VH-VL binders against Stress-response A/B barrel domain-containing protein DABB1 (DABB1). Designs and how they scored, part 8

Target 1, 210 residues: Stress-response A/B barrel domain-containing protein DABB1 (DABB1), of Arabidopsis thaliana (Mouse-ear cress) (q9syd8)
Amino acid sequence: MSSIVEHVVLFKLNDDDVDSGKINSMVNGINELVNLDQVLHLYCGSIHRLITTTASDFTHVLHSRYRSKEDLNAYAIHPDHVRVVKESESIREDIMAVDWIAEQAPEALAPPLGSIGKITLLKLKENVMEEAKLEIMEVMKEKFEGIDQITVGENFSPGRSKDFSIGSISYFRDLGEIEAVDDQMKLQNDKIRDYVDDTIVVEFNVPSSS
Short names: E, the ipSAE of ESMFold2; O, the ipSAE of OpenDDE; V2, 0.75 times the mean of E and O plus 0.25 times the DockQ between their complexes.

## First folded at step 10 (VH-VL; framework fv_rocatinlimab)

Design k1 (at its last look DockQ between E and O 0.48; V2 from the best seeds 0.00; counts 0 for: pae E 2.7 > 2)
Fold by ESMFold2, look of step 10:
Structure k1 (fold): chain C 210 residues (1-210), chain A 124 residues (1-124), chain B 107 residues (1-107)
Amino acid sequence: as target 1 above (210 residues)
Amino acid sequence: QITLKESGPTLVKPKQTLTLTCTFSGFSLSTSGVGVGWIRQPPGKALEWLAVIYWDDDKLYSPSLKSRLTITKDTSKNQVVLTMTNMDPVDTATYYCAHRTYYEGSGTYLFDYWGQGTLVTVSS
Amino acid sequence: EIVLTQSPGTLSLSPGERATLSCRASQSVSSNYLAWYQQKPGQAPRLLIYGASSRATGIPDRFSGSGSGTDFTLTISRLEPEDFAVYYCQQYGRSFTFGGGTKVEIK
């Protein structure tokens, strides 16, 4: 089984002209990039729930998957991508990106329609050692009942990460399954909290139909 | 090696129209993700952005000056032209053209290479 | 409209000293959309830092940038003779705004 590259982007979008439709145009333009040869999976949509102690009020999320770092780079500089970036400059107030390698690709690269995606990003305390990072990632990889897939990794793209260095993405069939694991998630957080300086948790809905 | 050079008149009278040409090499305005912008600097004062034209002919103008500015390109000649109407002594400045490109690391566009500038004096 | 206020207006230092330049925005801006430029008399501005903290091509390690929100800093760890110049911050992305500049001059 091959490894994949996970790409997560958080956007703070604000359109001063509410009738312009620029937010929808950006989201649709990004989602059309799923058709690029380099892209294994891509979804962009609004954030359903944001849980953070210090981060910006992010409004939208992108999750995408690539076979390699080279394919991620080819996506980033692709003419269609750079056009979407230019056309949406006026509405992007903030951006954050985290990239990691999942050593084993999930069986389904595209989650089921109607799934709930959950992204967890960690900023670690200063002087956290490498073996502690491995311990943290092993704790985060724990699959609870209701989780369809999960990947976890250390960020390899520091330029836009706002110092968040560990990321994970998981998918659940619905909101009830996320709520059903609340106690287990509390215990997971307890195991790693002494290493962690800050967290961002993002939940988003994968549409049920086109 | 990216190089840009501004050319045009160095002295204009009030109410005249200024036309400046930016001639560049080391890149093409047919390349996706590329633009050329104009920025000015009055003597001893801060830089002020004026206009940008992109490879797809999309244009952006400084809101306070938009009614006076026109930016065009000739991709085959590697040129960008700025026209500014109704010049006034307060428009006396060094005018720069600059290369604008998408930087994946920043997630947006930057002015990275600039011409040496041309001083335009507006006086009667 | 975002206004960038740079301080101090003038910073008088000797070669070998550390310079710290401030850029304050009138409202919060993304660190991904902040740049620093160096300009010497009679010369074009030179890009130093983009994305608040990333050095442009050919910029020495003594230049570093930091900050987020409304407060951004350019640091020159050990001033060289060629570093005495005016420095501008710029916000880009949604709009193109330059700060008023900080002049770093020989004491």
Scores: ipSAE 0.481, ipTM 0.751, lowest interface PAE 2.7, mean pLDDT 88
Fold by OpenDDE, look of step 10:
Structure k1 (fold): chain C 210 residues (1-210), chain A 124 residues (1-124), chain B 107 residues (1-107)
Amino acid sequence: as target 1 above (210 residues)
Amino acid sequence: QITLKESGPTLVKPKQTLTLTCTFSGFSLSTSGVGVGWIRQPPGKALEWLAVIYWDDDKLYSPSLKSRLTITKDTSKNQVVLTMTNMDPVDTATYYCAHRTYYEGSGTYLFDYWGQGTLVTVSS
Amino acid sequence: EIVLTQSPGTLSLSPGERATLSCRASQSVSSNYLAWYQQKPGQAPRLLIYGASSRATGIPDRFSGSGSGTDFTLTISRLEPEDFAVYYCQQYGRSFTFGGGTKVEIK
């Protein structure tokens, strides 16, 4: 399978002072970007669970897939995307983006309906060697039972990633599977603990219907 | 070449309304992704963002000054107008208008071209 | 509201020297949203750096930006006579607040 580009965006929207309608409108606008030719997959929604030590309290997540960095770039400057970015200015408080290449594309470019997405972002300690990074990513690539698809990669957009350098996204087949692998995930984290300065874990629900 | 120029009264009395006009060239406010905003700077002090208007007539205001500000555009004249009500001596500042557009590297909009500003003094 | 604190207030240096300017945020700011401006006396501000580290068009490479979280830095590797000015940081997340500025003056 050909490689794909994973694009993950976490952003914090202020819902305290903003009409929920505006947030919904923005989210819907973002999701409409899936119709762009450059986009293989795109979903934006609220974060169900956020685990982080130092990062902002992100409220929403975007995951999208592209065939190439060129397509991602084209997406970024597309008028529809630019418009959506502008529309979010009034409610947007914080944002970060992590981009990586999945060496092997998942069987399905879109996650299953009703699945749970899990994003893991790692901020590595200083002076972590390249060999160690590769090892970390290999550890993170472990596919547990219940995971429908998983990709891991090194971030190639450091200017937007708040120093998080490794990204992973996995989709669980159903809502019941994510808890079943908690212990295994903990063990996995322990394996790379010495290299990690900070971690962001995001879980979000993929709608059961489009 | 993008240019902007502020115009309006340089002296305003307290409690009066300030109306400033930004006339620009080198771009059109009908172009997608384009905006024009206002920033002010009291003498010897820091900059303060006031408002921005976009090609699609979307508007943003400083939260602290929102109740006093109105921004409008006339695309055909390449003009943006800012009104600020209930002026006070504390509002004495150089007022700038600036071009705003999307920067891919930043992933957001930025003010990249500025007018030379107009000093507005609020005094009785 | 995010408050940006710049330091030092005044930096006195000679041409050819390295200038390091700090911008500290009251809370974490996305690097995407951090910009630097230069303002010379009697002139409007000019965009120098955006996205914390990207130089705007026409900006010499002696200007560089770095930082993340709450700490950002503008560096002028070798000061030119025309670089003596006031520098402002700004966050473009929400409310678009500016720092108080750092004046780089001739020693």
Scores: ipSAE 0.543, ipTM 0.829, lowest interface PAE 0.9, mean pLDDT 92
ESMFold2 (binder alone), look of step 10: mean pLDDT 88; pTM 0.882

Design k2 (at its last look DockQ between E and O 0.50; V2 from the best seeds 0.00; counts 0 for: pae E 2.2 > 2)
Fold by ESMFold2, look of step 10:
Structure k2 (fold): chain C 210 residues (1-210), chain A 124 residues (1-124), chain B 107 residues (1-107)
Amino acid sequence: as target 1 above (210 residues)
Amino acid sequence: QITLKESGPTLVKPKQTLTLTCTFSGFSLSTSGVGVGWIRQPPGKALEWLAVIYWDDDKLYSPSLKSRLTITKDTSKNQVVLTMTNMDPVDTATYYCAHRTYYEGSGTYLFDYWGQGTLVTVSS
Amino acid sequence: EIVLTQSPGTLSLSPGERATLSCRASQSVSSSYLAWYQQKPGQAPRLLIYDASSRATGIPDRFSGSGSGTDFTLTISRLEPEDFAVYYCQQYGRSFTFGGGTKVEIK
C-alpha cells in the first residue's frame, strides 16, 4: 500500500551500578513512546542472538515504524524522547542507527505477539554500483515460507550507521519458522557475498503478552 | 540569535562564596531538550566542566566539585545561577555559561553556544 | 572518569599546510560522543566537529574529524590565517571532559 519509514537502533548498554535499574528504565521509557501519535509501531528489548564481526557487542535493539520522515523527525525531537535520551546518557556505551523506506508497507504494521524479529544490516564493498545495490535488495526481499513480513531498503541516515547502508527486517511467527528457512538464508547470503564487506544479524523476541 | 552573558563579582576573597548569573536570549529553558551549563578555564589551562541544569530541573555536577556547587534557574527571567562555596586561589578562572541542546542528527546532547566569559580572581 | 590527552601541545605550521591534531582517551569513547572546539585568544570556544566526524553548521570542509575507540583526529587540510588557534577535544558520552588543548601557531 503506502510507504513507511523503518527505524532500527542497536544499543550497547552498560551500567556500572547493577542495582541502579537504569537499563530497565531506558527500555521502559523507550517502549512507552509507542503511544505517541507519530509512531505506527515501536519495540525495544534485549537482543536474543547477535551475529557480527564488529568490535561492539550490542545488547538491545529498537525497531519502530513511521508514516514519513517528518514523523520520524517529530518523534526524535518529541519531549518524551529527548527526556529518555538525557536520562540514559550514562549507560549508552555505543549506538548504531539505520533508517530506510519500505515502499510497500506490511499488511500488519505491528508484528504478531510472540514473533521473532530478524534484522540484517549490510556494509557493502567500495564502488558497488547502483544496479548491484538494487539486485542485492531484490535478493533480500525474497519472502520464503515462514516469513510473516519483510522490508528491505537503502539507509538514508548515514550519521550513525557505521557505514552499513542496506537494512532489512523480517518477522517469523516462531523459532520453528526461522529455523525452517536456514538453508534458503545461506543461499541468499551466497548470492550477495561478493558485494558485502560486513554483516550484522540481530534476532529478538516480541513478547507473547503485555 | 542564541546569546549568553555571565555576570557577577570579578574579585572574591578566599573562603567566600561565589555567585554567578548567566542571562540568555534566543531560547527558553522551558523548552524540552534544552539546558545551560557552566565551564571554567583557569589562566593558561584547559577548560573544566562544572555543572548543567536542564529544562526539567534535572542537574548534573562535576564529581570532583559537587560538594561546592549549586546550580539553579529562573526560567521567567532567562537566568541560570551558579553558586560555588569556599573559594580558593586555584579557583581563579574565566567562567563561561553555555547552551546545551539535543542534536537530532547526533541523538545526544551538545554544548554549542557559549557566553564570552567572566574572569573571577580569588585573592586576599 | 575518562581522561583526554591531546598531542602535540603546540603545532607550528605555515598557512596552506595540513594540520593533524590527536586526542587520546584513557577509556573507549564511541565516535558519536567526541567533539572538537576552536578557541581564539580572548574568545569563547566554537564548536567545529561533533560525533567525531560531523561538521557543525557553518564549518568549512577543510575541517574533518575521524577516529573511534580511544584515538581521534582533527585534520585541517589547508590552514587559513583564521585557523591559528587552540583546539580542544571533548567527550560527552557517559561524562564530560575536555582535553588539554593543542595550539596551532604560525611558523
Scores: ipSAE 0.526, ipTM 0.771, lowest interface PAE 2.2, mean pLDDT 88
Fold by OpenDDE, look of step 10:
Structure k2 (fold): chain C 210 residues (1-210), chain A 124 residues (1-124), chain B 107 residues (1-107)
Amino acid sequence: as target 1 above (210 residues)
Amino acid sequence: QITLKESGPTLVKPKQTLTLTCTFSGFSLSTSGVGVGWIRQPPGKALEWLAVIYWDDDKLYSPSLKSRLTITKDTSKNQVVLTMTNMDPVDTATYYCAHRTYYEGSGTYLFDYWGQGTLVTVSS
Amino acid sequence: EIVLTQSPGTLSLSPGERATLSCRASQSVSSSYLAWYQQKPGQAPRLLIYDASSRATGIPDRFSGSGSGTDFTLTISRLEPEDFAVYYCQQYGRSFTFGGGTKVEIK
């Protein structure tokens, strides 16, 4: 299968001081971007669980897929996207974005309805060698039972990634499967612990209906 | 070339309303992703953002000054107008208008071109 | 509201010297939302750096920005006569707040 570009955005919205209507409007606006020709998949929603040591307390997540970097760029400057970004100015507090190429596209470009998305971002320690990075990504690519799809890659947008250099996204078939692999994931993390300075783990629910 | 110029009264009495006009060239406020904002700077003090208006008439105001500010545009004239009510000597400042546009690399909007500013003194 | 504190207030240097300006935020600021401006006397502010480290169009490479979290730095590698001005940092994540400015003056 052809490669795809993964685009992950974490952003913090001020839920306490902002009208929920405004937040919903923004989220809906973002999700409408799925209709753009450049977009293979796009979902924006609330973060269900965030595990991080030093990063901001992000509240929302966006995951989208593209056929190429060119399509991602076209998406970025599309009037609809530009508008949505503007609309978020009044409520957004923090943001980070990580982009990577998945060498092999998942079988389904869109995750299953009702699935759980899990994003893992790694900030590596200083002076991690390229060979080690490859090893880290190979470790992260392990597909556990219950995972419908997984991609891993090196970030190619460092300007917005807060020094996080490796990203992965996996989708679990259902809500019950994510806990089943917790121990395995811990073991996986142990394998790469020496290379990692910080980690962000985000879990979010994909709606059961469009 | 993008240029902006502020115009309006340079002297305002306390409690009066300030009306400033930004006249710009080199861009259109009908263009998607374009905005115009106002920033002020009291003498010897830091810059303070006031408001911004976008091509689609969306507006954003400083939270602390929102109740006193109104920003409008006339796209056909390439003008943006800022009104500020209940002026006080503390509002004495150089007022700037600035071009705001989307930067793809940043993924957000930036003030990239500024007018020379107009000094507004609030005094009895 | 995020408060940006710039230091030093005044930096006295000679042409050719390296200038290092600090901007500290009261809370963590996304690097994507940190900018630097230059203001010369009697002139409009000019955008220098955005995204903490990206140079705006037309800005010489002697200007560089760095930092993350709460600590950001503007560096002028070799001061030119035209670089003596006031520099402001700004965050534009939520609202748009500016630092108090650092004046770079001739020693």
Scores: ipSAE 0.726, ipTM 0.878, lowest interface PAE 0.8, mean pLDDT 93
ESMFold2 (binder alone), look of step 10: mean pLDDT 89; pTM 0.883

Design k4 (at its last look DockQ between E and O 0.02; V2 from the best seeds 0.00; counts 0 for: pae O 7.3 > 2, placed apart)
Fold by OpenDDE, look of step 10:
Structure k4 (fold): chain C 210 residues (1-210), chain A 124 residues (1-124), chain B 107 residues (1-107)
Amino acid sequence: as target 1 above (210 residues)
Amino acid sequence: QITLKESGPTLVKPKQTLTLTCTFSGFSLSTSGVGVGWIRQPPGKALEWLAVIYWDDDKLYSPSLKSRLTITKDTSKNQVVLTMTNMDPVDTATYYCAHRTYYEGSGTYLFDYWGQGTLVTVSS
Amino acid sequence: EIVLTQSPGTLSLSPGERATLSCRASQSVRSSYLAWYQQKPGQAPRLLIYGASSRATGIPDRFSGSGSGTDFTLTISRLEPEDFAVYYCQQYGRSFTFGGGTKVEIK
């Protein structure tokens, strides 16, 4: 399969609105965007686990895939997307987005139902050389046993990424699989620690039914 | 040679907090790829993992006991401390601390060295 | 959470006999994440096998591990007197789940 564009958005929604129905309305509205022609895959849901040192306490995550940057751009300016974004402003405290090209596109554009998604975002230290960035990404590309899908790439939307410059998303078929590789991933992270200023790790559950 | 030794009270009253200390030698918790965990075993029963702490201060807890557990380290003293709140007679067990390190052959970490354990009895 | 069920609960054998211990998982476990421990009376557990089939340092070759998916086996080809102990299987990751153990006792 040809390369695809990964689009990740993290949201911090107001706690006061948790029971107001507004959050559900927003999430549903966002998930309806999967029907847009430009969108290959899209899912928005609550974050199950968030690991971060300095970033905001994000509560929700969006992951979507596109055929090209052009499609992503078309998506961004689509009236339905714009509407959803505007409507969510009242309950959104913070937002960031990271976009990258997955040169090695997964076989399936959609993750398995009932799977667990894991997103890793890296904010690199100052003056990290390009060669080092490549090495970092190579390290992150390691596909551990149990990983169904994994992509890694450099962010091409710096205006929205809060200085996070590298993104990765992986999907595991179940919780057991993701837990089993935690030690390996820890070692992996240790390999690149010297280059990293901040890290955001997000885990979220993909519904068992569409 | 790697050695670990558990220390702390051997008798705890119900609802009190247990504090155990693992003192180790032969390795440093400042070394990348090193961790120390706690495992308990009620008399005549199976082993149960409690918590682990790593060189970078990352921590994992048993999901069922997470709310009651706290693990910390003092690298300079080669010590790891486990606290467990709201103790109950059911928590009576031998508590072990164990060295955890990466095994390249397996591609993951393992508990390869264990302390001899300390029996903690919870009783009024 | 993955549950590991070991069988039999007790295995009574004589020195020199072959011991076969079973560990069954409630769901599929990667072989690389399955370990076996030996615990002698009054002692701490000792790592025997990791990655389902790799012997830890110092473990005699009479110990072997096998299996995949949900079924794993520890085999002691010829029991030595010092092998009579309790054996635990474990899947290691975030949860580090242990089985209930199999006691190998002298007949």
Scores: ipSAE 0.018, ipTM 0.587, lowest interface PAE 7.3, mean pLDDT 91
Fold by ESMFold2, look of step 10:
Structure k4 (fold): chain C 210 residues (1-210), chain A 124 residues (1-124), chain B 107 residues (1-107)
Amino acid sequence: as target 1 above (210 residues)
Amino acid sequence: QITLKESGPTLVKPKQTLTLTCTFSGFSLSTSGVGVGWIRQPPGKALEWLAVIYWDDDKLYSPSLKSRLTITKDTSKNQVVLTMTNMDPVDTATYYCAHRTYYEGSGTYLFDYWGQGTLVTVSS
Amino acid sequence: EIVLTQSPGTLSLSPGERATLSCRASQSVRSSYLAWYQQKPGQAPRLLIYGASSRATGIPDRFSGSGSGTDFTLTISRLEPEDFAVYYCQQYGRSFTFGGGTKVEIK
């Protein structure tokens, strides 16, 4: 089975000059990076719903996919990417990033247009053992009816993760599919709650057309 | 290996214009994500940032000193030049140039390599 | 502009002791873009920590950084003879400003 690298970034964007268009320029500039050879999939957009046990201030999300850590690194240092980073520096008030390996790539690397993305990030309690992490990830991988795809993994990039160490992303055809699994997700969360210090859940809309 | 070296006069008189040159090797200002900045340190006092110029000729100046500063580059000569007008004895300091680059692990830009600095004394 | 206030001004300690240096910002530092530099007499500053908590290349693990928002800390877990120097914090989230420095000296 082939594996992929999942890259998730959460941004708090704030432009003191609302007429500058800098947020839109950053989002558009990031989305243009989907055309780089290294990138299997990339989307950046506003967060529709943020659920966290701490005060929420993230406004935008990036999800992208790569064949390898080497391709993720090549993307990160690509001239077009570093230009976007320079030009958007003034509006980025906060950032976090979580990267994981999905051991089995989804059949469709780009989710269907109009789908809903859901990212779950976990900060585990300090004493959680490696065996428990594997169990947590097996619980999170459970695919209920309505989930088109899901990947789960342990973060391999600790520098910007704010100590969140497990990430998952799933895609649903629409909002009704997310609501249909709500009770099963609550039961899933109950199974892992004793290991978890904090959770961030992000929902975002994939546009219906490019 | 990245190296930077500051050069210029070590003594100037009040109201004169100071011109400092940073000559560097181990990188090019034609490379995306690269810049060179200037920072000064008065004797026994804290560091103060002055200006930065990036590979795409974008420039940023310290707001309090902006009217006195000009930064330019000559990419073919691997040089960055800082000009500071109307020098005053309070401008006596060691002037450093420093490499500024996108640092992959940080997700942003850092000053990672500095020159050894040149002391500029302003006295009548 | 954002002002960084470092405390204490001087920290007198012996080798082997733990040093804790504070940097307080007048406004929240964006994305925890805070760096720490070490400067020894007659030398240029050396980058130690970036992003509030990440060590620069070649920096030993006895150096660690923490904090967010307006309050940041540099910790040296066990002082070595070469660690007695002046330490500066710097924010790079909006322009660039440096703190006034903390001198770590032999007690």
Scores: ipSAE 0.262, ipTM 0.660, lowest interface PAE 4.4, mean pLDDT 87
ESMFold2 (binder alone), look of step 10: mean pLDDT 89; pTM 0.880

## First folded at step 11 (VH-VL; framework fv_rocatinlimab)

Design m4 (at its last look DockQ between E and O 0.66; V2 from the best seeds 0.56)
Fold by OpenDDE, look of step 11:
Structure m4 (fold): chain C 210 residues (1-210), chain A 124 residues (1-124), chain B 107 residues (1-107)
Amino acid sequence: as target 1 above (210 residues)
Amino acid sequence: QITLKESGPTLVKPKQTLTLTCTFSGFSLSTSGVGVGWIRQPPGKALEWLAVIYWDDDKLYSPSLKSRLTITKDTSKNQVVLTMTNMDPVDTATYYCAHRTYYEGSGTYLFDYWGQGTLVTVSS
Amino acid sequence: EIVLTQSPGTLSLSPGERATLSCRASQSVSSSYLAWYQQKPGQAPRLLIYGASSRATGIPDRFSGSGSGTDFTLTISRLEPEDFAVYYCQQYGRYFTFGGGTKVEIK
């Protein structure tokens, strides 16, 4: 199966100081980018649940998919994309992005409508060997019952990732399924705990209709 | 080759309005992803951002100075104008205009080309 | 508003020496939105580094940027005579704010 590029962006908007109309406009503008030829999938929305130890209190998440790094780059410089980036300048407080190549693309490039997305980002401790990174990713790739799709990869955009170097995204068909694997996920985290300095876990709802 | 040049009065009385014009070449404010901003620097002090205007006429102002600032563009003349009301001696500074554009590597916009600046002194 | 604090205020060094400049943010800043500028007397600022670690066009490799979160560093590996100037850090994630600057002067 062909590889795919995963693009994840977390950003913090100040809800107290920013007009809700501006936020909605930005989010809508971002979601319209799904129509670009370079984009296989794209969704931006509010974070439902955020678990983190030291990271910023992110409020919104973007996930998109591309056929290649070249397409991601073309997307980045597209006038519509640069426009929405500009629009966010006055309202965002913080932002980070993580990009990775999934060696095996999911069967469905778009997640199921009404599903739940889960993003896991890992900041590794210093001096973690390459072999250990591979092992970490292998552990994270485990597909539990209830997971519709999962990808894991090493970040290739270190300038924007706040030192987070491993990314994973999984989609669950419903809320019940994500809760059902909670204990298994905890065990999985225990296996790699010694290598991890910080973790960000984000959950978000995919709309039931586009 | 991108160039910018600031012009306007070099001396302003207190409570008067300052009007500065930035004339530029080598780019157009009709181009998507392009903007022009103003930054000032009091003598011997740090830089302070004032305002920016983009190709689509969107504008941002320094929150602390917003009530005093107005930025406009004339695309056909390659000019951006900044007005600042109720000037005070504390506003004495070198005023710069700068080109702003999207950088893919950073994923955001940067001021990459600057004018040489014009010193504006506010004094009675 | 994000405040950037630069240290030291003045750094006295000789040509050939290594310069290390610090920029500390009052809150976490994305490395993507951290830049460094060089300003020589009577001149406009010149962009040196963007995205915390990317060199702008034409900038020599003796200049390097690093850091994340609240702590960022500009390093000049071997000072050249033309490198003696004031250096400013800037964040452009939330509006645009500058540090107070570090003056690198000749000893």
Scores: ipSAE 0.410, ipTM 0.798, lowest interface PAE 1.6, mean pLDDT 92
Fold by ESMFold2, look of step 11:
Structure m4 (fold): chain C 210 residues (1-210), chain A 124 residues (1-124), chain B 107 residues (1-107)
Amino acid sequence: as target 1 above (210 residues)
Amino acid sequence: QITLKESGPTLVKPKQTLTLTCTFSGFSLSTSGVGVGWIRQPPGKALEWLAVIYWDDDKLYSPSLKSRLTITKDTSKNQVVLTMTNMDPVDTATYYCAHRTYYEGSGTYLFDYWGQGTLVTVSS
Amino acid sequence: EIVLTQSPGTLSLSPGERATLSCRASQSVSSSYLAWYQQKPGQAPRLLIYGASSRATGIPDRFSGSGSGTDFTLTISRLEPEDFAVYYCQQYGRYFTFGGGTKVEIK
């Protein structure tokens, strides 16, 4: 009851026909899946800022929440989801997915309207021990002033994760709050840098309405 | 067991329209997550995808051939029909239809079962 | 347009040997959208591998796939007589395109 499943998908979408509307149709179709009973929260939209050294130039992000792995699986095979997947078959250049359990669900499962989401995904060096993984996650869980909520966890879905094994999602009230903690985030990154082979950081805007 | 079988003319003259029928069993096109596609293979050459139709009547066509292709289905007859206009000798190929299904493990669709194929020769 | 180039064009080997087949993409393709097919003479293609490395139902474990980015590999660890065939890679991320094939033939 107190834990949730976090689901994060990054898409690289490219449509050779700029007037086709296929990207918008896919994004709208994904966002309509928020109405499924299995889904506690779901948002898909354009990536506002992407920081990565080696990953694909991802263009869109999905963040969604479920009561359990069973509900995530039910979402995955739901007819409405299956329909949206085939609608993207002409525009999907790359995809990546990371899933984790947040042991304590945020009080508000849907982030505040107009907030900024920030996802951090880590690919760890080959010889990182379990003790160090726990240390890394404890560092990442640190909640600075301005962060409305944060969850961190170890990925349980290796098939599409590109070997990224730790994920986090946090929400800020606005861009000013993210900028205010930039130096603190850089110091946080310095603490774990020796364990990390690669990092993906994604920032996206939660719309103010709808 | 899923089976598909292609039928139609084996010889077509240039500029004529080819109509091929895929008759299948072991699945229904009323089932969500299911489609049927067409792929061809010219003699001695690589496979080339042509079109796919899904249970909800959504369709996707090869961009280079889209203006010449029409794919339709008749769910009650377990049939999918491909029409290709303005045939040319370069269109000589074996034409396959194939079952397309959503694979939960992949998060997307795959062509998993194919018909035996039918050779269509285009000559004057 | 994503072009898949397979090498070698022909691979002549004996039963019991290891086969390594290469598929190179003209641009980076997601491992999630890479498949391999086997086609025997006079037969339809048969799905072997999807998602670059996952075996399809009923495919023996001597078949394995690997790779990422622009370079993908199909390996047959110990060739059986029934494995002499043509092998195609396919991408299915943006439309569906096939490689030119690698023929594995008996030496």
Scores: ipSAE 0.640, ipTM 0.833, lowest interface PAE 1.7, mean pLDDT 90
ESMFold2 (binder alone), look of step 11: mean pLDDT 89; pTM 0.886

